# VH-VL binders against Argininosuccinate lyase 2 (argH2), part 21

Target 1, 199 residues: Argininosuccinate lyase 2 (argH2), of Mesorhizobium japonicum (q981v0r135to333)
Amino acid sequence: ATELQRHSIPIPETWLATSIRDVENILAHGTLPVVVKPVSGSGSSGVRLCDSAAAAIAGFNSAKSVLQDQVDLPSPDILIQQYVEGKEYSAEIIAYDGKLHCLGILAKHKGPPPCFVEVGHDFPAPLLEPSLQELASFASGAVSALGLEFGPAHVEFVITESGPVIIEVNPRLAGGMIPVMLSHALGTSILDMVIRLYA
Below, E stands for the ipSAE of ESMFold2; O stands for the ipSAE of OpenDDE; V2 stands for 0.75 times the mean of E and O plus 0.25 times the DockQ between their complexes.

## First folded at step 11 (VH-VL; framework fv_benmelstobart)

Design g5 (from d6 with heavy chain S102Q; at its last look DockQ between E and O 0.72; V2 from the best seeds 0.72)
Fold by OpenDDE, look of step 11:
Structure g5 (fold): chain C 199 residues (1-199), chain A 118 residues (1-118), chain B 107 residues (1-107)
Amino acid sequence: as target 1 above (199 residues)
Amino acid sequence: QITLKESGPTLVKPTQTLTLTCTVSGFTLGSYGMHWIRQPPGKALEWLGVIWSGGSTYYNAAFMSRLTITKDNSKNQVVLTMNNMDPVDTATYYCARKRWLQGYFDYWGQGTLVTVSS
Amino acid sequence: DIQMTQSPSSLSASVGDRVTITCKASQDISNYVAWYQQKPGKAPKLLIYDASRLETGVPDRFSGSGYGTDFTFTISSLQPEDIATYFCQQYYNLPYTFGQGTKLEIK
């Protein structure tokens, strides 16, 4: 997060919490609503929009529970972010040979608040070609800013009235059926591509 | 206040390379796509190319790879390089800012007239 | 590339007159059209975007319409300060392209 800010890439204010006390301290300085989510995970699991302190604490406990089911950590980190309103998109990036290659832009379809369960994706995102290029460059810039020079990256961002905002950068492929969908659309196995990259 | 200003040589000999610099202020360069557009005297505007916020570029194919656009966000500068200049390339060159996810230009430099002549 | 055919190339009108300029796209470009005003020795100024939306600070005597391939730019009541060349632009796809321009003079 700090590195992205250093490169003037728009991101929501982001905090880490390991206890309820941390959550309370964060909210003392932040503004509602916030999004609470596990530091690691796939999709919308453990993600919750919180418009009150009580909701944020509940969200924290939920995210912690989800994360503990996946990792054996007594006090895992939970992310708290300022909520960013807008439609969510993602980009799949592959970095190799000193270059960043965007495989494409996806439009994310989410269920209603507060959990915003992912219900589907469009690939490619139904935008004009120039807009797709613009967003691809934006996402690639974020990956570059973080020094991710090799391997795949999954970038999540929200398009606001003032422009796109990065909400998450993962040094891995998107989860679920997204790699399958991309492979079908592009006519090549994205998974094999990544495997070969490390071979 | 937002400002864009083109700078560079105003006279170039045929076959030489043109280098123009666009210096911006009033906004963060890394957050916008920057475009170069030229206009021959008394003629229409011609779009040359773009460098997006992340550094990727797209050029008008009509220039047959003569064009290169780079930028330095820390210096608030965008640079246009065009090789093998010809008298037909004589024009006022503009840098322009594009609004996010839109293809129109809300801010322009004043433009710089570049004459290609022996 | 998408061609924007603008007409007329030049026109002369009197103060207070209604002025109309047209642009025709070589293909359907929805409403992705902008209109610019360029005065001598100056850079183009954005007046209309998305075919019919007025840019902030632009007088409401300026307007635009159209969808698909045929677009119209209108000055409802021509003023002396409106002497300029006007251009349409499509931004449906790259490369962005402009009309040939319309030089507007006052009688």
Scores: ipSAE 0.858, ipTM 0.944, lowest interface PAE 0.4, mean pLDDT 94
Fold by ESMFold2, look of step 11:
Structure g5 (fold): chain C 199 residues (1-199), chain A 118 residues (1-118), chain B 107 residues (1-107)
Amino acid sequence: as target 1 above (199 residues)
Amino acid sequence: QITLKESGPTLVKPTQTLTLTCTVSGFTLGSYGMHWIRQPPGKALEWLGVIWSGGSTYYNAAFMSRLTITKDNSKNQVVLTMNNMDPVDTATYYCARKRWLQGYFDYWGQGTLVTVSS
Amino acid sequence: DIQMTQSPSSLSASVGDRVTITCKASQDISNYVAWYQQKPGKAPKLLIYDASRLETGVPDRFSGSGYGTDFTFTISSLQPEDIATYFCQQYYNLPYTFGQGTKLEIK
């Protein structure tokens, strides 16, 4: 997140919380609404939109319960993140030989608030070609700023009225059915492409 | 407040290379692409190309053999380079920005007239 | 490339008149059309986008309509400050292209 800020790439304000006191301190300085989620969660597990201090405390406890239920927990911390409203997209990128290749742009569909459970994706995103170029370039710029030299990256971002905001950059293939959807749409196996990249 | 400002030579001789700089403020080049558009005197506007926020470019095929667009995000500058200038390239050159996911331009520089003559 | 053919090339009208300018695309471009005003020595100013939506701060005497290939720009009651060149732009696909412009003068 910090490295993206050094490259002037917009990200939402994000804080770590390990206790309810941390949540209270963050809300004293932060702007509601916020998203409360576990640091190391699966999909949307334990993710909650909170528009009050009481909701944020409840979201913290819910997210903490998700972490406690998982074996081999990597971190007990909870993320509190400024809510960013807008259309959400993802990009699947392969880094190789100093070059970044965008395999596609997907429009994300989410369930109703406060949990925003992912309900589907569209590939390709229903956009004109110049808009797809614009999105792909933004996502690739974020990956480049983080210095990913080799391998897959999954980038999530939101287009707001005031511009794009990066939500997440993961140095891995997307979860869920995204690799399957891309493989069908592109006529080639995304997993085979990644495996051959490491050959 | 968002501003765009073109700068560079106003007179270029045939066969020379034109270099123009667009300096921006009020937003970052890591978030927005920049477009170059020119207008020959009394003629329609011509879209030249774009450098997107991540650095990739797309050029109008009519100019792509002579055209290069580059940028430096830390300096807030986008540079247009056009080789082998000809008198027909005499025009006012603009840099412009658009809203995300849209194709119309809501911010323009003031423009700089470049005359190509002996 | 998508050609935008604009008519008329010039137009002279009296203050208070209704003025219409048309733009025709060489293919279906849905509603991806913008209209600009350009005064001498100045950069273009966006007036209308998505064929019919008025940009913030633009007077409501300006309007646009159309879908597909045929687009119309209208000034409902011409004012003295409306002397300018007006042109359309398609943004359906790259390269973006512009109409040749209509120079509007007051009689």
Scores: ipSAE 0.570, ipTM 0.841, lowest interface PAE 1.7, mean pLDDT 82
ESMFold2 (binder alone), look of step 11: mean pLDDT 92; pTM 0.923

Design g6 (from d6 with heavy chain S102H; at its last look DockQ between E and O 0.65; V2 from the best seeds 0.71)
Fold by OpenDDE, look of step 11:
Structure g6 (fold): chain C 199 residues (1-199), chain A 118 residues (1-118), chain B 107 residues (1-107)
Amino acid sequence: as target 1 above (199 residues)
Amino acid sequence: QITLKESGPTLVKPTQTLTLTCTVSGFTLGSYGMHWIRQPPGKALEWLGVIWSGGSTYYNAAFMSRLTITKDNSKNQVVLTMNNMDPVDTATYYCARKRWLHGYFDYWGQGTLVTVSS
Amino acid sequence: DIQMTQSPSSLSASVGDRVTITCKASQDISNYVAWYQQKPGKAPKLLIYDASRLETGVPDRFSGSGYGTDFTFTISSLQPEDIATYFCQQYYNLPYTFGQGTKLEIK
């Protein structure tokens, strides 16, 4: 997050919490609503929009529980972010040979608050070609800013009235059926492509 | 206040390379796509190319790879380089900012007239 | 490339007149059209975007309409300060392209 800010890439204010006390301290300085989510994970698991302190604490406990089911850590980090309103998109990027290649932009379909369960994706995102290029460049810039020069990256961002905002950058392929969808659309196995990079 | 200003040589000889710099202020360069557009005297506007916020570029194919656009966000500068200039390339050159997710230009530089002549 | 055919190339009208300029796209571009005003020795100024939306600070005597291939730019009541060349632009796809321009003069 700090690195992205250093490169003037728009991101929501982001905090890390390891205890309820941390959550309370964060909210003392932040503004509701906030999004609480596990520091790691796939999809919308453990993600919750919180418009009160009580909700944030509940969200923290839920995210912690989800994360503990996946990792053996007694006090995992939980992310708290300022809520950003808008439609969510993602970009799949592969970095190799000193270049960043955006495989495309996806439109994310999410269920209602507070959990915003992912219900589907469109690929390619139904935007004009120039807009797709613009967003691809934006996402690639974020990956570059983080020094991710090799391997796949999954970038999540929200388009606001004032422009796109990065909400997450993962140094891996998107989870679920997204790689399958991309492979089908592009006529080549994205997974094999990534595997070959490490061979 | 948002400002864009083109700078560089106003006279170029045929076959030489043109280098123009666009210096911006009032906004963060890294957050916007910057475009170059030219206009021959008394003629229509011609879009040359773009450098997006992340650094990717797209050029008008009509220039047959004569054009290169780069930028330095830390310096708030965008640079246009055009090789093998010809008298037909005589024009006022503009840098322009594009509004996010839309292909129209809300802010323009004042433009700089570049004359290609022996 | 998408061609924007603008007409007329020149126009002379009186103060208070209604002025209409047209732009035809070579293909369907929905409403992705902008209109600019350019005064001598100055850069173009954005007036209309998305075919019919007025840019902030632009007088409401300026308007635009159209969808698909045929677009119109209108000045409801021509003022002396409106002497300029006007351009349409499509931003449906790259490369962005402009109309030939319409030079507007006052009689």
Scores: ipSAE 0.860, ipTM 0.945, lowest interface PAE 0.4, mean pLDDT 94
Fold by ESMFold2, look of step 11:
Structure g6 (fold): chain C 199 residues (1-199), chain A 118 residues (1-118), chain B 107 residues (1-107)
Amino acid sequence: as target 1 above (199 residues)
Amino acid sequence: QITLKESGPTLVKPTQTLTLTCTVSGFTLGSYGMHWIRQPPGKALEWLGVIWSGGSTYYNAAFMSRLTITKDNSKNQVVLTMNNMDPVDTATYYCARKRWLHGYFDYWGQGTLVTVSS
Amino acid sequence: DIQMTQSPSSLSASVGDRVTITCKASQDISNYVAWYQQKPGKAPKLLIYDASRLETGVPDRFSGSGYGTDFTFTISSLQPEDIATYFCQQYYNLPYTFGQGTKLEIK
């Protein structure tokens, strides 16, 4: 997050909560609405949009329950993040020898608030070529700012009325059907490309 | 408040290299690309090129061999370099920012007139 | 490159008149057209985007229409402050291109 801010790349305000008192302290200083989610992502499990303190406390307890089911931690951490509204996209990037290659831009479809269940993806995103260049450059800039020099990266971001915001950068191949969709569209196996990078 | 301001020489001799700087405030170059557009006196606007937020560039083919756009995000500056200037390159040069996902420009610099003559 | 051909090159009309300006694209560009107002010595100001959508803070006497190749910009009731040159722009593909402009004057 700090490295992205050093390169002037917007991220939503994000806090870590381990107790209901942490949630209350965060909301005293944070701007509602917020998204409450478990620290480790597993689809949209335990993710909740909250527009009040009561909703945020309920979301904390729900996310805590989900995280305990997936990982046994004595005091599981819950992420509280400022809600960012806008068009959501992802980028699949391969980094090698300081060079970044954007394999594709996908438009994400999510279910309605408060849970944001993922419902689909479009590849390629239904955008004009100049817009795809714009998105690819933004996503690549975020990967570069983090110093990811080797391997796959999955970038999630939102385009808002006030500009783009990075939601997540994962140094891994995208989950779900995205690698399959890209492999089909590109006529080559994405998994084989990644494996060859490590060979 | 979003502002864009072009700066650089207003007179350049034929064959010389033009360097113009666009200084921005109210947003970051890590979030927005910057476009260069010129307007010869009494003529239509001509789009020259863009440097996208991540540093990649795209240039109008008509100027591609002579044109370089660079930036420094920490200084909020985008630099246009155009080699081998000719009197036909006399124009007002603008930097501009476009709305995300669209191709129209909602913020323009005031422009700087560059005259190319002996 | 997509050429934008604008008509007329100049226009003179009276206060209160309805004014129309047209742009024709050299290929189908859907609705990816913007219209700008440019006063002498100033940068263009965005008025219309997506062929027909009014930019925030722009008076509703300005309007646009069109799809495909033929686009129209209209001032429903000309005001004295509308003296300017008006340009269309396509943003379907790079390089972005502009019409040559229509200089609007009041009789």
Scores: ipSAE 0.587, ipTM 0.846, lowest interface PAE 1.5, mean pLDDT 82
ESMFold2 (binder alone), look of step 11: mean pLDDT 92; pTM 0.922

## First folded at step 12 (VH-VL; framework fv_benmelstobart)

Design h1 (from e3 with heavy chain R99Q S102V; at its last look DockQ between E and O 0.81; V2 from the best seeds 0.00; counts 0 for: loop humanness VH .255 < .308)
Fold by OpenDDE, look of step 12:
Structure h1 (fold): chain C 199 residues (1-199), chain A 118 residues (1-118), chain B 107 residues (1-107)
Amino acid sequence: as target 1 above (199 residues)
Amino acid sequence: QITLKESGPTLVKPTQTLTLTCTVSGFTVGGYGMHWIRQPPGKALEWLGVIWSGGSTYYNAAFMSRLTITKDNSKNQVVLTMNNMDPVDTATYYCARKQWLVGYFDYWGQGTLVTVSS
Amino acid sequence: DIQMTQSPSSLSASVGDRVTITCKASQDISNYVAWYQQKPGKAPKLLIYDASRLETGVPDRFSGSGYGTDFTFTISSLQPEDIATYFCQQYYNLPYTFGQGTKLEIK
C-alpha cells in the first residue's frame, strides 16, 4: 500500500488488524464505512462493509473465522480498508522479460452490501477500447510499482467519479472460473502460459 | 492552478529529431493520460499519441515508426520525440490532459510552433 | 480510423444569428463527440462533450446534439467574442480524430 502511494497510485487507506483492539484503534482515527476482509482468500469470502465499530468488530471476527478455516494460524491478519464507492473491475497481468502484459479487463458483478458476493464477471469489460487501454495501463502501473516483475498478477480496482482506485493486488491469477473464462476468450490456456513462465 | 507548457526547439532541420517537453503543474502526470496533438498552420488538429498513467503508450499509426512518448513522474514532465522531421511536420505542438475514462481534452498547453526548415 | 467530416469549412454570420456546424462520423460513435473553440494563437477550448453536454463555464448559447453518425454544434445567438475556429472530435476509439474545422467570422 505504501509503495503504491509513493507512486501516486490511488488506494484507499488500509490498515492491518490482528486483534479487536487493533480494530478499535484503527477506527479511532479512520473513517467509516470500512471494508473488512481477510488478507488472503479468493472472491468475496469474508469481505464485509462495516458502517460502525460494532460491525467492524463483527466483520473482523467473521474474516478471522474464514481465514482460520483456510490456514492454521492462531492470529491471522485482517485488512481494513476505507470503503470506495463505485463499480469494481479487475485486470489480469502477466509480467515477464521486464514487460507487463495485461490480458484484459474484467467487470465484476457483486451482490448487495454488506457482503458483496460475487455473482459474475464480464470479459472484456463493456468499456470503450481507449478506456480498456487506459485501465490496463493503470493496473500494469500498479503491478510495476510494487516491483512484481515476474509472474501473474490479479489487480482489483474500483472506478470512482475521479478515476480508478486500487483496492487489491495479488501476485497470482484470479481465482475461480476467471482463468477458464480468459482462456476461452483468448483462445489459449492462461494456466499453461503461466506454467511456461516457470519452466 | 493547472498549467501545461511545451518547451523545446522551435526550429528543426529536415531529417533531424524533434524533442519536446511538456512540463505540468497543478497535477501529477503519473495520474493521467497525457496526449500530444499537433496542428499545422491553418489546418486541423492531429492526434499524435498518448502515454497512459501506467506508462504504456499508444501512437497514431501515421507516426508510430518515428514517434516516442515518455514521461518522468519525478519531474512531472512528458516528452515527445519525433524522428526524421520533414517540412510537412511544421506545426504547433500541444500537450493535453484528459480526465479518466473520457476521450476529450479539458486542459491544453499553450502550444509551441515547430518549424522544420533547412 | 474514424473520419470526422465537418462542414462548412468557413462561415460568416451576423451578431445575433443562429450558427450551425455539423460533423459526420464515418461510423457509429454513439455520443462520444466533443466540440472545441480555438481562437487565433490559442489552444483549443472545450465547449461541448458527450455530444450535448456543456462544459462548465461555457455560455449556454453553445449547444450540441446528435447520436450515431450525425452531430450538430449550435450557437443560438452569435456574439462578437465567438469569432474562432471550431472543431469536432470523436473519442469513440483510437486514434482520436478531429474534424477539419470551421472558421467562423462576423459580418
Scores: ipSAE 0.896, ipTM 0.954, lowest interface PAE 0.4, mean pLDDT 94
Fold by ESMFold2, look of step 12:
Structure h1 (fold): chain C 199 residues (1-199), chain A 118 residues (1-118), chain B 107 residues (1-107)
Amino acid sequence: as target 1 above (199 residues)
Amino acid sequence: QITLKESGPTLVKPTQTLTLTCTVSGFTVGGYGMHWIRQPPGKALEWLGVIWSGGSTYYNAAFMSRLTITKDNSKNQVVLTMNNMDPVDTATYYCARKQWLVGYFDYWGQGTLVTVSS
Amino acid sequence: DIQMTQSPSSLSASVGDRVTITCKASQDISNYVAWYQQKPGKAPKLLIYDASRLETGVPDRFSGSGYGTDFTFTISSLQPEDIATYFCQQYYNLPYTFGQGTKLEIK
């Protein structure tokens, strides 16, 4: 997050909460609506859009319950993040020898609020080629700002009226069917490409 | 308020290198693609190229052998360098920005006329 | 590269006249066309995008239509302040390209 801000890359305002009092303190500064989510977890588990203090407290308790049920997670902390509205996309990037390669831009399909369950992806995103170049450069810039020099990265971002905003940058292969879709579209196995990086 | 302003020499001799600087305010060059477009006197606009927000570039093939676009996020500037200028390169040069994911331009600099002659 | 061929190259019309300018694309570009007005010494001003959508603050006497390869731009009732050169632009693919322009004069 701090490295992205140093490079002037848009991210939503984000806070860490460990108690209901933390939630109340964060919201006292007038930052609704917010998304409440566990600091780590899979997919959209425990993620909730909250448009009131009561909803945020309920979302905190729900996200806390998700973390406590996952014994392999290192931290019980809950993220409270400014909600950014817009169409969500992802980028699949491979870093090697200081160079970043964007394999593609995908459009995400989400379930309805407040939980936003991820339901599918389109590859390529239904955008003109110049727009795909524009987004690929944005996503690669975010990965570069984090200093990833080796391995895969999965970038999630939202297009708002004022431009794209980074939601997540994960140094891993995307979940779901994204690697399969890319492998078919590119005519090569994405998993094999990653294995070759580590060989 | 968003502003773009081109600066640099207004007269260049044939074979010399042109360097133009676009200085912006009201936004950061790191947050947008920055485009260069020129207009020869009395003729159509010609799109020269773009440097995208993440630093990658795309140049019009007609100019790519002698065209370089760079940016400096700390100075909020984009620089056009064009080698081997010829009198046919006489034009008003614009820097431009657009909204994300569209291809038409609603933010233009005032333009700077560059004349190439001996 | 996608060529945009604009006609006519110039025209004269009286105040109140209906004016029509056309652009033809060298390939199917769907509706990815914009129209600009440019007055002498000024940068282009966007009037129409997506072939037919009016930019905010542009008078409704300006309109556009077309899909595929053939596009038209219309001023329904010419006003004295409409003296300018008008251009189309495609944004289907890079490089972005522009029509040759139509210089509009008032009789």
Scores: ipSAE 0.596, ipTM 0.861, lowest interface PAE 1.6, mean pLDDT 82
ESMFold2 (binder alone), look of step 12: mean pLDDT 91; pTM 0.914

Design h2 (from d6 with heavy chain R99Q S102V; at its last look DockQ between E and O 0.75; V2 from the best seeds 0.74)
Fold by OpenDDE, look of step 12:
Structure h2 (fold): chain C 199 residues (1-199), chain A 118 residues (1-118), chain B 107 residues (1-107)
Amino acid sequence: as target 1 above (199 residues)
Amino acid sequence: QITLKESGPTLVKPTQTLTLTCTVSGFTLGSYGMHWIRQPPGKALEWLGVIWSGGSTYYNAAFMSRLTITKDNSKNQVVLTMNNMDPVDTATYYCARKQWLVGYFDYWGQGTLVTVSS
Amino acid sequence: DIQMTQSPSSLSASVGDRVTITCKASQDISNYVAWYQQKPGKAPKLLIYDASRLETGVPDRFSGSGYGTDFTFTISSLQPEDIATYFCQQYYNLPYTFGQGTKLEIK
């Protein structure tokens, strides 16, 4: 997050919480609503929009529970982010040979708040070609800013009225059926591509 | 206040390389795509290319072989390099900014007239 | 590339007249059209975007319409300060392209 800010890449205010006390302290300085999510999650699992302190605490406990089910950590870290309103998109990026290659932009379809359950994806995102290029460059710039010069990256961002905002960068491929969908659309196995990259 | 200003040589000999610099102020360069557009005297505008916020570029195919656009966000500068200049390339060269996810230009430099002549 | 065929190339009208300029796109470009005003020695100034939206600060005597391939720019009541060359632009796809321009003069 700090690196992205240093490079003037728009991100929401983001905090790390390890206790309810942290959540309370964060909310004392932040503004509602916020999004509470586990540090390492796939999709919308454990993600909650919270418009009150009570909701944020509940969201924290929920995210903690989800994370503990996935990892054997006694006190997992939970992310709290300022809520960014807009439609969510993602980009799959492969970094190799000193270059960043955006495989494409996806439009994410999410259910209603507060949990925003993912219900589907469009690939390519239904945007004009120039916009897709612009977003591809934006996402690649974020990956570069974080020094991820090798391997795949999954970038999540929200398009606001003032432009895209990065909400998450993962140094891995997207989960679920997204790699399969991309492979079909692009006519090549994305997984094999990544495997070969490390071979 | 947002300002864009083109600078560079106003006279170039045929076959030489043109280098123009667009210096911006009033906004963060790294947050916007910057475009180059030229206009021959008394003629229509011609879009040359763009460098997006993340640094990727796209060039008009008519110029791809001899056009390069780079930028330095820390200096708030965008640079256009065009090789093998010809008298037909004589034009006013503009740098322009656009908002996110739109393709029209709301801020322009004043333009700089570049004459290609022996 | 998408061609924008603009007409007329030149136009002379009287103060107070209604002025109409047209642009035809070589393909369907929805409403992704902008109109610019350019005065001698100056950069183009954005007047209309998305075919019909008036840019902030632009007088409401300027307007635009159209969707698909046929677009129209209108000055409802021509003023002396409107002497300029006007251009349409499509931004449906790269490369961005402009019309040939219309030089507007006052009789």
Scores: ipSAE 0.874, ipTM 0.948, lowest interface PAE 0.4, mean pLDDT 94
Fold by ESMFold2, look of step 12:
Structure h2 (fold): chain C 199 residues (1-199), chain A 118 residues (1-118), chain B 107 residues (1-107)
Amino acid sequence: as target 1 above (199 residues)
Amino acid sequence: QITLKESGPTLVKPTQTLTLTCTVSGFTLGSYGMHWIRQPPGKALEWLGVIWSGGSTYYNAAFMSRLTITKDNSKNQVVLTMNNMDPVDTATYYCARKQWLVGYFDYWGQGTLVTVSS
Amino acid sequence: DIQMTQSPSSLSASVGDRVTITCKASQDISNYVAWYQQKPGKAPKLLIYDASRLETGVPDRFSGSGYGTDFTFTISSLQPEDIATYFCQQYYNLPYTFGQGTKLEIK
């Protein structure tokens, strides 16, 4: 997040909270609504949009419970993040030899507030080709700014009324059905591509 | 307030290289792409190319052998370089910006007339 | 490349007249058309986007219509300040392309 800001790439304000006291202190700065989510997780597990301090405290406790119950992802920290409204997209990027290749742009579908359970993805996003180029360049710029020179990256971002913001950059293949959808659409195995990069 | 301003030479000789700079304010080049568009006197506008926010470029095929667009995000500058200028390249050159996910331009520089003659 | 053919190339009309300008695209471009006004020595000004939607601050005597390949721009009651060149632009695909323009003059 900090490295993206050094390169002037928009990100939402994000804080770590380890206690309800931290939640109260963060909200004293008047940053509502916020998204409360576990520091690690999948499929929007434990993610909640919060319009009030009471909702944020409830969201903190819910997200903390998710982390305590998760196998393979133990962490006590909860993220509190500025809510950013707009159309959500993801990009699947492969970095190799100083070059970034965008395999595709997907439009994300989420369940209703406040929990935003992921319900599906469209590939390709229903956009004109120049818009796909525009989105791919923004996502690739974020990956480049983070210095990823080799391997896969999954980028999540939102296009708002005032421009794009990056939500998340993960140095991994996308979760869920996205690798399968891309493999079918592109006619080649994305997993094989990634394995060959690491060989 | 969003502003765009083209600067550079107004007269070049045939075969020389043109370099124009677009200086922007009110937004960041890490968030928005920049387009170059020219208009020969009395003729239609011609879209030359774009440098997207992440640094990738796309050039009109008619010009791509001679055209380079670069940028420096820290200086808020986008640079057009066009090699091997010819009198037919005499035109007003504009930089332009658009909103995301659309293709029409709501922000234009004032333009700079570049004359190519000996 | 998508060609935008604009007609007429010039037009002379009186104050109060209804003025109509057309653009025809070389292929189906849905509604991805914009219309611009350009006064001498000035950058183009966006008037209409998505074929028919009026840009903020543009007088409602300007309008547009069309879908597919045939697009129309109209000034319902011509005013003296409307003397300019008007042109269409497609933004369905790159390279973006423009009509050659219609020079509008007041008699």
Scores: ipSAE 0.625, ipTM 0.869, lowest interface PAE 1.2, mean pLDDT 82
ESMFold2 (binder alone), look of step 12: mean pLDDT 91; pTM 0.917
ESMFold2, look of step 13: ipSAE 0.604; ipTM 0.860
ESMFold2 (binder alone), look of step 13: mean pLDDT 91; pTM 0.908
OpenDDE, look of step 13: ipSAE 0.874; ipTM 0.949

